# VH-VL binders against Rho GTPase-activating protein gacHH (gacHH), part 3

Target 1, 179 residues: Rho GTPase-activating protein gacHH (gacHH), of Dictyostelium discoideum (Social amoeba) (q86l99r1233to1411)
Amino acid sequence: SNKESLPFRRDVIEKVINHLRENSLDTEGIFRLSGNMESVRGIVKSFAHGEPNLSFEVHNISNALKHYLRSLDPPLIPYEFFLMLLDARKNEDAETIRNIFWKIPSDNRVVLTLLVDLMVKISENSNVNKMNSKNLSIVFGPTILKPRTPTLDRMALMTETQLQCGIIQTFIEDFHYIF
Key: E = the ipSAE of ESMFold2; O = the ipSAE of OpenDDE; V2 = 0.75 times the mean of E and O plus 0.25 times the DockQ between their complexes.

## First folded at step 1 (VH-VL)

Design d09 (framework fv_denrakibart; at its last look DockQ between E and O 0.79; V2 from the best seeds 0.00; counts 0 for: pae E 10.5 > 2)
Fold by ESMFold2-Fast, scan of step 1:
Structure d09 (fold): chain C 179 residues (1-179), chain A 120 residues (1-120), chain B 113 residues (1-113)
Amino acid sequence: as target 1 above (179 residues)
Amino acid sequence: EVQLVQSGAEVKKPGESLKISCKGSGYDFTSYWIGWVRQMPGKGLEWMGIIYPGDSDTRYSPSFQGQVTISADKSISTAYLQWSSLKASDTAMYYCARVGIEDYYYMDVWGQGTLVTVSS
Amino acid sequence: DIVMTQSPDSLAVSLGERATINCKSSQSVLYSPNNKNYLAWYQQKPGQPPKLLIYWASTRESGVPDRFSGSGSGTDFTLTISSLQAEDVAVYYCQQYHSTPYTFGQGTKVEIK
């Protein structure tokens, strides 16, 4: 679909997440505040090459990770799981969400686990960084979980976005139950 | 260049079947919706429906649901509008148009139109 | 369905003068999460397909002359042609793409006085 789709590099994503875990937990507005667009673009290019450049300021690195994850096709959570996760969230069924999580392909699941673990640690420091589970869910919901067929109705998109964010919030808040 | 090219004008009798085409070029056909719009002689524009060629998902206006069939063949970048049995009231210009995704659901590229005349 | 109503049905304007076309939707076409109005304007010249002029109520499509401008929010919208030229003789349509079916106004015919 996307002409700018980048290859899924588990090794790269792991290195970037580990760097952010070590360097960003106390950073105000992490993932929300913008980086320098030129720097972000250069960092994303290094991710595509398999050799992440992590010598930049933390907001540039975090935004590069967001951009990279948004560019994946298929997305981090493969398309086939989209509707079933939204339905499970609509029914407030954490057990079904957990069961679906464990059906995700192993490389995607490992990356998702590392990403959510990072989000948990960030949210635990929200008194300092100002990023709680709801704030993080707004950032990552549409980034890692999206439909194959775009939504035609704005009100349906609003409901869909709430459910996408709700899934990520459930991942963070029920981490030890699901993962 | 991005363009949509429609099949030529048709003259038909009531009760006949018809299938008209809309071929896209210059872009990724599976990454955009194709909408169909009817314009009766001397009248305004009517939205008929839309198809996403990537997975053939369709949505119809209630006024056209069951009256026409919209389909697409992504292997040849072509969308279709089809009638099983034409009526004189189907006489109109039919346009296809490219529709974006995400926030871009307006019609940015239009075909030249296919004139369909149904008379006895 | 969202009903789109334009006014007037037709207007005659002298060359170089301002033309104003109104469009009203039966429901709001504002999407509050991004604060954008899902409203487009199209120009249709005799014998031609429609051409996109404006989207998101006020964003001008690339290549469209700056004399064309859109304004409004929610349910009430306006297309303005600040200095009418001969080539602007056409029928103008507003269209909402907020909710399916994506409905058009009935059209406003603009002609030279």
Scores: ipSAE 0.494, ipTM 0.791, lowest interface PAE 1.8, mean pLDDT 92
Fold by ESMFold2, look of step 9:
Structure d09 (fold): chain C 179 residues (1-179), chain A 120 residues (1-120), chain B 113 residues (1-113)
Amino acid sequence: as target 1 above (179 residues)
Amino acid sequence: EVQLVQSGAEVKKPGESLKISCKGSGYDFTSYWIGWVRQMPGKGLEWMGIIYPGDSDTRYSPSFQGQVTISADKSISTAYLQWSSLKASDTAMYYCARVGIEDYYYMDVWGQGTLVTVSS
Amino acid sequence: DIVMTQSPDSLAVSLGERATINCKSSQSVLYSPNNKNYLAWYQQKPGQPPKLLIYWASTRESGVPDRFSGSGSGTDFTLTISSLQAEDVAVYYCQQYHSTPYTFGQGTKVEIK
């Protein structure tokens, strides 16, 4: 394996999201299509060191953000909220999801709001970029919402993944209510 | 070089306690599960359980739950397998192995094994 | 628990000939969302610890000779040694890592005829 945990840097993530908001809304397959792996690794390293290098083609930047968020430990949505959110999604309880969101620590909440707002903007332009709320939820569900202890049973993991994606899809589709 | 080095062979009597060790090197010990496998004389491999040394999350096969204790000391990159009261039927070779995380739960690096002999 | 059953229990094959080992799981080890079979093969030579040969049913571990290949899906899997060498005398085990406990097959002993 090559598992690596990275520090949470709110200021870096904000800069990257703002860059993508300005440069990616018309990009076909944004967050779905691959970047150049060597470039992506270098960009992720720049994020972790607090000096984001955004002088790359937009797919490299979006893939770098995705990989950076995946490598955070604790994740963007802290571990303690995982089971609560999955239970609320299972019960289709958007009000409870909203209440849980507002209990998330302030720095994480700000970054999550910016990230989901970006996803809303992308999904509103899905005729052009081909990325709807479902597509984006598949990318970001397991990336930002994870259990502390990995799920070792593939059947349980299938259910977990469906719920993780559903929570992100709810964030995007009910953004005005939750955030 | 990724290595798992186990403690030496043990000769014990029934009723005695035992703790055998597995020391990892050449990788981030706290980022991988460590699994234990029993092989009784002339028999096959039996999955006993795994531990995540990063937070001590421990999972046992139902066949071994309550029969052994799996633990780790991450400060010295070492996992342990322990019996409070050995039985003659515990006579076996015991292997530790590195187990991945997320999608990588096969055992890619194995220790050399620790032979435990329990006899009157 | 997912029971792994290998056949045959023992196999004698002439040097340079093909050896075929079968492994059957009591439940599917295919994880549909990623389309991967959570099945590994290990080799254990006399007096040695097990060594990983194949993972994801068909992916060869680094340093494993290309005469070793894995195939199959779902519940039925095969390890093939295309041209048996003297150094391949060992017991071969399949293992599922789809659902805990991550059970092994009972093993297949491969010998030179």
Scores: ipSAE 0.006, ipTM 0.567, lowest interface PAE 10.5, mean pLDDT 90
Fold by OpenDDE, look of step 2:
Structure d09 (fold): chain C 179 residues (1-179), chain A 120 residues (1-120), chain B 113 residues (1-113)
Amino acid sequence: as target 1 above (179 residues)
Amino acid sequence: EVQLVQSGAEVKKPGESLKISCKGSGYDFTSYWIGWVRQMPGKGLEWMGIIYPGDSDTRYSPSFQGQVTISADKSISTAYLQWSSLKASDTAMYYCARVGIEDYYYMDVWGQGTLVTVSS
Amino acid sequence: DIVMTQSPDSLAVSLGERATINCKSSQSVLYSPNNKNYLAWYQQKPGQPPKLLIYWASTRESGVPDRFSGSGSGTDFTLTISSLQAEDVAVYYCQQYHSTPYTFGQGTKVEIK
């Protein structure tokens, strides 16, 4: 909490996602393996200024995107949808998840759609890049879907994290139904 | 220097209301939880609850839920503990403490304590 | 709630000797994802507020003498004073911050024999 937040830039995110779609589908451990932190920070700064620097290696770019998304306040999926989505996941209710998705603000929805589409493409090539839907969901679950304040109970936190990841996994695996 | 300074000792009667304070300084007050701990005379420490001044998210111990109210005014870096109606059994030392962030929920800085005495 | 139980309730130790305080939790306070024990130890001297000594079960707070050490994992923890000093006379408390409420042990009074 009380972390530095960056402005939401749809146009920048779209450019970055498109770049990754074209250049990262066969990259082993994409979004999982870390990049150079100095480079990542520089790239993130470029996002904030509206001119994404895409001249770096894809691990740096992907980590920059991840870092940027994590820094958003509110998150890519706004706070008001957090509990509803978790509840829907508890009940394994994909229809409710879909309905909730379509209530998300339009800019966020568009970005989320593009992001999950990228995840789908990556996961389809998991035999090469080793990033299946589960692995991707672990990366992005807590990144784009999080509560306003942290869960203080470790047991509850474990459950929460599992649900966060599960929702993202549902987005990936049921992409055409939800989006 | 990180400090928590609590309000002075209170002598009250049963049925009276009370609000004691804990003022933080030397750090970003909005970025750390503030916890309250009760210590009855000659007894051990009891965790009452915590508040995040940044957004006033508050968590209570079940034993203290509904018995007290924890609040904060981040504009003056102050946390509060209050009773609507004191009981004799509320006689105790009350400590505030800084509780860490990002899973660091131990209490690393403590106030000097506020003694509350409730008697007829 | 997680119940914290310390033993003994009171301990008298000669100067320079080892003091050992045990703390047991009714549930594990080990968090598997980061393999950390959410356990702290506090020292409270007469007329003073508590002072943090140990966190994450075994990490000393800054300024805490080396003679203090914490050990254990899961449900069983120990605070050790390798060589008791006069200024170590106090009540010591363990606390879990794994699950709310973040409960304290009942305390152990350490005195000089």
Scores: ipSAE 0.137, ipTM 0.715, lowest interface PAE 1.8, mean pLDDT 94
ESMFold2, look of step 2: ipSAE 0.000; ipTM 0.470
ESMFold2 (binder alone), look of step 2: mean pLDDT 94; pTM 0.957
ESMFold2 (binder alone), look of step 9: mean pLDDT 94; pTM 0.955
OpenDDE, look of step 9: ipSAE 0.029; ipTM 0.638

Design d10 (framework fv_denrakibart)
Fold by ESMFold2-Fast, scan of step 1:
Structure d10 (fold): chain C 179 residues (1-179), chain A 123 residues (1-123), chain B 113 residues (1-113)
Amino acid sequence: as target 1 above (179 residues)
Amino acid sequence: EVQLVQSGAEVKKPGESLKISCKGSGYSFTSHWIGWVRQMPGKGLEWMGIIYPSDSDTRYSPSFQGQVTISADKSISTAYLQWSSLKASDTAMYYCARSEYDILTGYSPFDIWGQGTLVTVSS
Amino acid sequence: DIVMTQSPDSLAVSLGERATINCKSSQSVLYRSNNKNYLAWYQQKPGQPPKLLIYWASTRESGVPDRFSGSGSGTDFTLTISSLQAEDVAVYYCQQYYSDLLTFGQGTKVEIK
């Protein structure tokens, strides 16, 4: 393995999300289309220094955030909440999803709240940016919500993937109830 | 065992569409990139593009942007390479290969390779 | 675009002798912040897919014999086979994974003299 990871930095993530909230809502394919990797690399490097460099084009900034969140171990939504969230979604139980959300550690929960708020605003502008709640759930479901040890069973993986995306879609669509 | 298994050889005519597959097993398919590499007869290796199956983050070499479509179905641990209209110049061996995500550059080396899919396009 | 250039295009080496393959990148593949060279070497035998030999310019992949070694930094890299064996007849490729555009060298064919 040649994988590297960065420590969880709430302050850095908050600054990046706030910048995207102000600058990305009209951007077609935001979070789906890749940025320039040299620029993304520079932005990720600035995360390590604690001072995110936000002078880059918006696709580079969004891609850097996505890559940073993907690299977190444990993930943004800690491993212990994975199965209970999938079970609550399977039962279409928004109240239990809300109760689980409020048990997430405070730094993770604040970051998740800011991220989902951004996703809500992007989805509300999907006529321009082409990113609806389902599109965003595909991007962020596996990025922020994943098991400690992934299943190799194809049927279980299919079910888990549908539920992971379903949880993020529920976060977006029921934002004012859950958050 | 960790492996990538590709679909069988294809013989096609110019203008036909084609979709070939690369199925991963023995590892977490969604936590690794799948890249596609072309090797024309008697020639070297050319990177075509790469996909992260977890969220379908896809990146193309400029030479292949618009020429092919890369996709993945994570529910069946399979990545795809597709042409809407084949040309004789697409005759080549196509490999899929696995790469770990690296936070600083995005990529790691290709440590596991499929056996290859030979595509022959002739009239 | 980082262009990878290998030399020679082909070489013939006697069994037990040293084989040396060079790879030059058009710009540095050294990432300053982690001090790693994002350079890999692959071996491709006839009728087979490529196999990873070396990554980060000098780290040998698990299961690769210790007669294979990589060296170099920045723009100039070398793959060395200290004592060529019959099974080492293959085409060898360098690859950079520093840039968002992945590129391979043109390949070096190694044959028995």
Scores: ipSAE 0.000, ipTM 0.531, lowest interface PAE 14.6, mean pLDDT 88

Design d11 (framework fv_denrakibart)
Fold by ESMFold2-Fast, scan of step 1:
Structure d11 (fold): chain C 179 residues (1-179), chain A 119 residues (1-119), chain B 113 residues (1-113)
Amino acid sequence: as target 1 above (179 residues)
Amino acid sequence: EVQLVQSGAEVKKPGESLKISCKGSGYSFTSYYIGWVRQMPGKGLEWMGIIYPGDSDTRYSPSFQGQVTISADKSISTAYLQWSSLKASDTAMYYCARWDTSEGYFDLWGQGTLVTVSS
Amino acid sequence: DIVMTQSPDSLAVSLGERATINCKSSQSLLYSSNEKNYLAWYQQKPGQPPKLLIYWASTRESGVPDRFSGSGSGTDFTLTISSLQAEDVAVYYCQQYFSTPPTFGQGTKVEIK
C-alpha cells in the first residue's frame, strides 16, 4: 500500500463519499470485504491528482477511501481531540462528544459529517449489506481517530481500540444529536 | 522513492562505543515506528526495539533492554542504534525497518549495517 | 512474549512442486475487534534484507507473485509456494505483530531438491 502521507483533499473525499452513497448501500460487506490491491492503489493515486477514478467496482472504491483516510496525517479527527473524545466516551457523555465535534476544524468536520452520514445510511440497510454500526465502528475507529504516539501495550491498545470504536458507534447511533 | 538508508559497515574492538544510523526518505518519518532487528551470522531475525520518531517513545525487547539505546532525530528523518560498550557477541547484521501501526507489519527495510566486533 | 514456531527447519522441493511452511503462535493472533490475524511472512535471500510477502495472514504484498499464498487463523498459519521457482530459494520467516515485542519464527530454509 501507499505509506506516504497524502494531502487532505476535501473535494476528492466528498466526490468519493457521494459515489459510495449512490452505489454501495446494498453491497454486502461494504468496507469490510477487500478489493483488488492493484486497483485500490491506482484509485488512491488518482486522489492525489484531485480527480478520483470512480469507474472501478465498489469494493475497490470503498477500500481506496479507507486507505486514503488511514494515510492522512494528521488523521481526519486531529490528534488534539483524541484523548478528550476517549474520556467522553468512557464517561458515556454524548453531550461532551457533541461539543468536541463542533470544535473540529471546519473542513475536517464537514468531511466527518459526510462520512458518518454514509455510515448511518449503510447501517440502516444492514439487513441487506450486513454492516451494522458495530461493524462500521471496527473499520473506521482506528482509521479516523488515533493517538499521536501509537500505543504498543496490547492491553492498553485493546482498551483504546474499544473506546475508538465506541466513539464511531456513538457518532452513527446519535448522529442527529451530535452532527 | 520511499526508502530506509543505513550507515556503512563498522569494524570495532570490544569496549568501544558505536552509533549507527537509519535515514528515512520519501514518506512522513514521524508517522511510523522504526524498528531495529539483529541477525547474527547464520542465524534468524531478532527484533531489538522500536521508536516512534514523533516523540521518541521507545520499546525494547527484554533481551536488549540495557544493552542498546535507540533514538531518533525527526528534523533529519534519522533513527539511531547505539552501544556504550561493544562485545564480540554483538557481531551481526543490523537492519532498520518501518512498522506501520495502521497496518501492523514491517513493510520497508534498510539494506543493513554489518557490525564486526573483534579483538 | 508470543513465541513463534516454524516447521520444518529446512525443506527441499523440486522445481515446479509445492512448498508448504507452517507457523504456530503460542497465543491467538486474531484480534476480535477488527477480525484480523496479526501475522506476516517474509522472504530473505542470501545477502539481502528480508522482503515482506504476506500480511494480515493472507494478504499478498504488491509485486509478490501469486504462487505465494498465506492461510490460517488464530494460532496456526501456513505459507504455500504453489510451484517453486529457482528464485524462491530463501529463508522464510513468520512474524507476529499482535503484541509487543513483535517476534519472529526461527525460519524455514527452502532449497531446490
Scores: ipSAE 0.000, ipTM 0.442, lowest interface PAE 15.5, mean pLDDT 87

Design d12 (framework fv_denrakibart)
Fold by ESMFold2-Fast, scan of step 1:
Structure d12 (fold): chain C 179 residues (1-179), chain A 120 residues (1-120), chain B 113 residues (1-113)
Amino acid sequence: as target 1 above (179 residues)
Amino acid sequence: EVQLVQSGAEVKKPGESLKISCKGSGYSFPSYWIGWVRQMPGKGLEWMGIIYPRDSDTRYSPSFQGQVTISADKSISTAYLQWSSLKASDTAMYYCARQKSGLYTYFDYWGQGTLVTVSS
Amino acid sequence: DIVMTQSPDSLAVSLGERATINCKSSQSVLYSSNNKNYLAWYQQKPGQPPKLLIYWASTQESGVPDRFSGSGSGTDFTLTISSLQAEDVAVYYCQQYYSAPLTFGQGTKVEIK
């Protein structure tokens, strides 16, 4: 089926991430546990209009950010970087991953930096929130990094998914080297 | 042997354009980032930016973004630093230097420098 | 931006004596995952371009005399010349490459007493 994209709003995404940085670091299952579906849809709608509604409980706001990022076309990490990042991760080449990161357009790169910094801070509190770098990579791998044309090969899809998650895990664990 | 050879000294007037060069030899020129470093008379070193000659990917220091243009021609193993309109405050020694492998690293080989003097 | 501050600004040392130059970064340049300090030291003699002496805070560049050594970690670094020779009269610069923009210290001039 057809998936419609929402506009990329750097200002909105920054406000949402900053709110989550202040309010979610000690929240168990942040980004993993589901929010109220109708509340999430309403919040995402507010993001699209440039006026984020952050008065909801934190699981609704975190899920709204996930849905918003998933809806972006092109994705947060533009399509042209997909295969080269997966290849670099397959080769365990953190230097090449860093070089590719710095080729990402500035607005996307700033947003990605803020998002990964949030993931780093969440993972540092994993004793409380139960969300380590691997848990967060499963959430964000397919959300912010995806091919223009999805593979129909199930085995290739499994391999791609592992590498997508691996890229996000590398971003979190090697944050101070890459970003 | 790895060498970076820069163009000769320049004497210019404010408002004039200028393009200086840095030619690499003794290594695969397209495969290493080339940086530009400014040294004002009697002052220290300031990083201006870097370029990867293979694809002309260019990164600038925020202080120099929009003030200069860095470019390269891999077919003749040459990097360039260019001003559209020089100011007296651009008077300085300009060095090109090769980065050891990778983005944003240290400089292992340096050119001899190009002295640019801008006066009325 | 990471600000690099050297001390002293100038140093006069007798031939054969030890010279010590300090460099402080405004934030850590140690990357914990690989345990490397993203710091280099350069020597610049009058009328010459800078020459790389040390990288990764303590790794000596090929061809650099053993009297030059680097030490330190995190935010505080030292370049040591164990026995100063006449040819060592120069300005010395530290440089961080932990993050963009690349930044240098202001330089320390080493002169013979």
Scores: ipSAE 0.006, ipTM 0.486, lowest interface PAE 11.0, mean pLDDT 89

Design l01 (framework fv_latikafusp)
Fold by ESMFold2-Fast, scan of step 1:
Structure l01 (fold): chain C 179 residues (1-179), chain A 122 residues (1-122), chain B 108 residues (1-108)
Amino acid sequence: as target 1 above (179 residues)
Amino acid sequence: EVQLVESGGSVVRPGGSLRLSCAASGFTFDDYGMSWVRQVPGKGLEWVSGINWNGGSTRYADAVKGRFTISRDSAKNSLYLQMNSLRAEDTALYYCARDLEYYDSSGYFDYWGQGTLVTVSS
Amino acid sequence: SYELTQPPSVSVSPGQTARITCSGDALPKQYAYWYQQKPGQAPVLVISEDSKRPSGIPERFSGSSSGTMATLTISGAQVEDEADYYCYSTDSSGNHYVFGGGTKLTVL
C-alpha cells in the first residue's frame, strides 16, 4: 500500500495561478462550476510531478487547483494561525490580521499572496463572472484555513465557516493594506 | 454529464412524514449549494429549501419552516429533505436543483432533476 | 416583498416578437433569471443575470432589467418556443428564492 501525500509545490501553484489570471477572469462561475473528473485527476497528478498540464478547459484547471489546495496537510495557512485569525476577524481587526499574515512561512505567504491577487482580479470582474469577494470567500475560506480537529457540532461549524469566509473576504477587500 | 436523480416520493396521509433523496453525479458535489423546488401539477414553481456547499447554512421557505429539514452527505453525493407534519398543500412534484447560491449571496439553478411526486391525501 | 409579478399569458404569431415582463421590489438590487418549462419537463435556464444567454440558448432570446421590471424578449418567436416562462430572483438577503407566477407563451 503506497501512501503518497500531494507535495506542496510553490512553483507549480504559481504557474497555475498565472494561467488562471490570464484565462479565467471572464469565466462564469470560475472555481464553482465542475470540470471533467478524469481530466481534473490527471491535472492534479501533473501538479504532483512538477509539470502542470494546462492544456485543458479552464474549469478543469481551476478545479484541479482547488482540489490540490484542499488536499494540503497542513493547509496553505498553517493550523497554528487558525484560532488567532478567527478571533481577529470576529473583532474586525484588520491590523492584527495583517500582522498574522506576515508571520506565515514565506513559501505559504507568497502562494497566498498570488492566490488572493487572483481573487481580487476575479472579484473586479464579478459583473461578468458572478464571483464577487463573498462568493470566492465561500470557496477558499474552508479550503486554505481550517482547524486541526474538525468540529462535529453543526452550530459551531456554521460559526467557524462564517469566520473562515470572513478572513478571505478581508484579504480580498483590504488586499493593498494587508499584503 | 451532470445528473440529479430524485427518489422517495409517495402517497402519505396528512400529519405523516416522508424523506426525499437526490443522488448527484457528474460534478464535484461539494462545490455547489443544493435546493429543493416544488411544483403542484399544472401550477407554478415554488422554492422550498436550500443548503450551502458544506452544509453549514440552510434556508427554508416560510411555508415549510419548522416542518422540513434539508441535509446533505458529501461522501454519498446525496441531498435529503426530511418532511414532517405533512399537509395537503405539500402535494407536489419535488425537484432537486444545483444551486450557485453562496452564504449571504444570491444564486441560481443551472441543473434540475426530473422530480419525485409527493401526494398528501386522506 | 415576496412576490414577482408576471402576466398569466402572452400570445404572438410566428416570427413576431414576444415580450414577457416580471416586476418586483427586489429587482433593482438583485439579478433576474428566466426559466423555460415545456410540459412534462424540468425547467431550463434561458437567461441568467438579467441579460446573459447561456450556451446553447438560441440568439433570439434576450433579457433586460430596469428598476423594478425585468423583461424576457423572444425576437422572431417560433412554434417550439411555446412553453411556460418563469422569472426568478432572490430577496435582499439572498436567502430566499422567489419565482414569478409564470407566463404561458402561445405561438399561433
Scores: ipSAE 0.000, ipTM 0.474, lowest interface PAE 12.3, mean pLDDT 84

Design l02 (framework fv_latikafusp)
Fold by ESMFold2-Fast, scan of step 1:
Structure l02 (fold): chain C 179 residues (1-179), chain A 118 residues (1-118), chain B 108 residues (1-108)
Amino acid sequence: as target 1 above (179 residues)
Amino acid sequence: EVQLVESGGSVVRPGGSLRLSCAASGFTFDDYGMSWVRQVPGKGLEWVSGIDWNGGSTRYADAVKGRFTISRDSAKNSLYLQMNSLRAEDTALYYCARGWEDYGMDVWGQGTLVTVSS
Amino acid sequence: SYELTQPPSVSVSPGQTARITCSGDALPEKYAYWYQQKPGQAPVLVISEDSKRPSGIPERFSGSSSGTMATLTISGAQVEDEADYYCYSTDYSGNHGVFGGGTKLTVL
């Protein structure tokens, strides 16, 4: 079925990110390792209803956040910024990436800031959790950055995926400059 | 108990269309992403397409992107694969499987045979 | 395109340990799954998420993953373990499911 996109709930996302900040920094494979599918689906439903259920094991909660963010339409980083961010990354232009970040609508920008701050803290603890900035970029690149119309060209898709990941890696590595 | 039953496989000419169905029973259908996987007789497994719990996200192998469309119907506990612009190389046994992406597939149907022949 | 590489065949005597490898650049960041397929039958999941054994799968089956290589181990292989074995994972983006080319296990 073609169900409607999930509602964007800033307050829910903030609660979930705060929970993960407190409970997930030492968790091996956080965001990479899957949770239980039934549990993840149930948690995502609770997010959509505005009452996040955080009593689950941390992999279930992290995967629920990942799925919830992936299900947003428009995505966390609105469609209009997709091509300009990819172009700035292709040119290795962190200043332009920073300028684009500050054009993002305020609710999306606040959520993106909290999410990237969490990714920074996870990556700083990568000796324990095994999730560095590259690992996290692979998880979140396709999750929060996507084109309005997917390309059917294989080479273009491969290039776009590499740049999407590169943007997230830039967000993590240059956090204090960009955010 | 948990069961997936495919149907719709047939002989079709190149350029033709075919719709495959998969009926799910014995579990809460809406809690699982689903996949289609194909296998040319005597050859290996090839992932074709996947769809998430609510049908909002779909994925396709490069070989079928733009030609095949995956969909689901929660009221009927059914998964579908609409196949357009069929080619000889699409000839295969098509499996319905429970699970998608990095969750893997834990339950498989018996498959339905699609033959694209002139 | 992204590939998972398996040896085409592995042969062991009954009671020996069989090891089937699966190599892919995204495996440090993505789970590996293992499927057993006997002639005329649908695939059966024998190892989930690198190392988890589903209910009903004999204890002689185990899995591990380290770096770019995942391994399926069958300790004390039995003649009924003869089958094709496939590893499965996703590419870097998670946008594509990927199967290895399959390994035919012969026990005798």
Scores: ipSAE 0.006, ipTM 0.525, lowest interface PAE 12.0, mean pLDDT 87

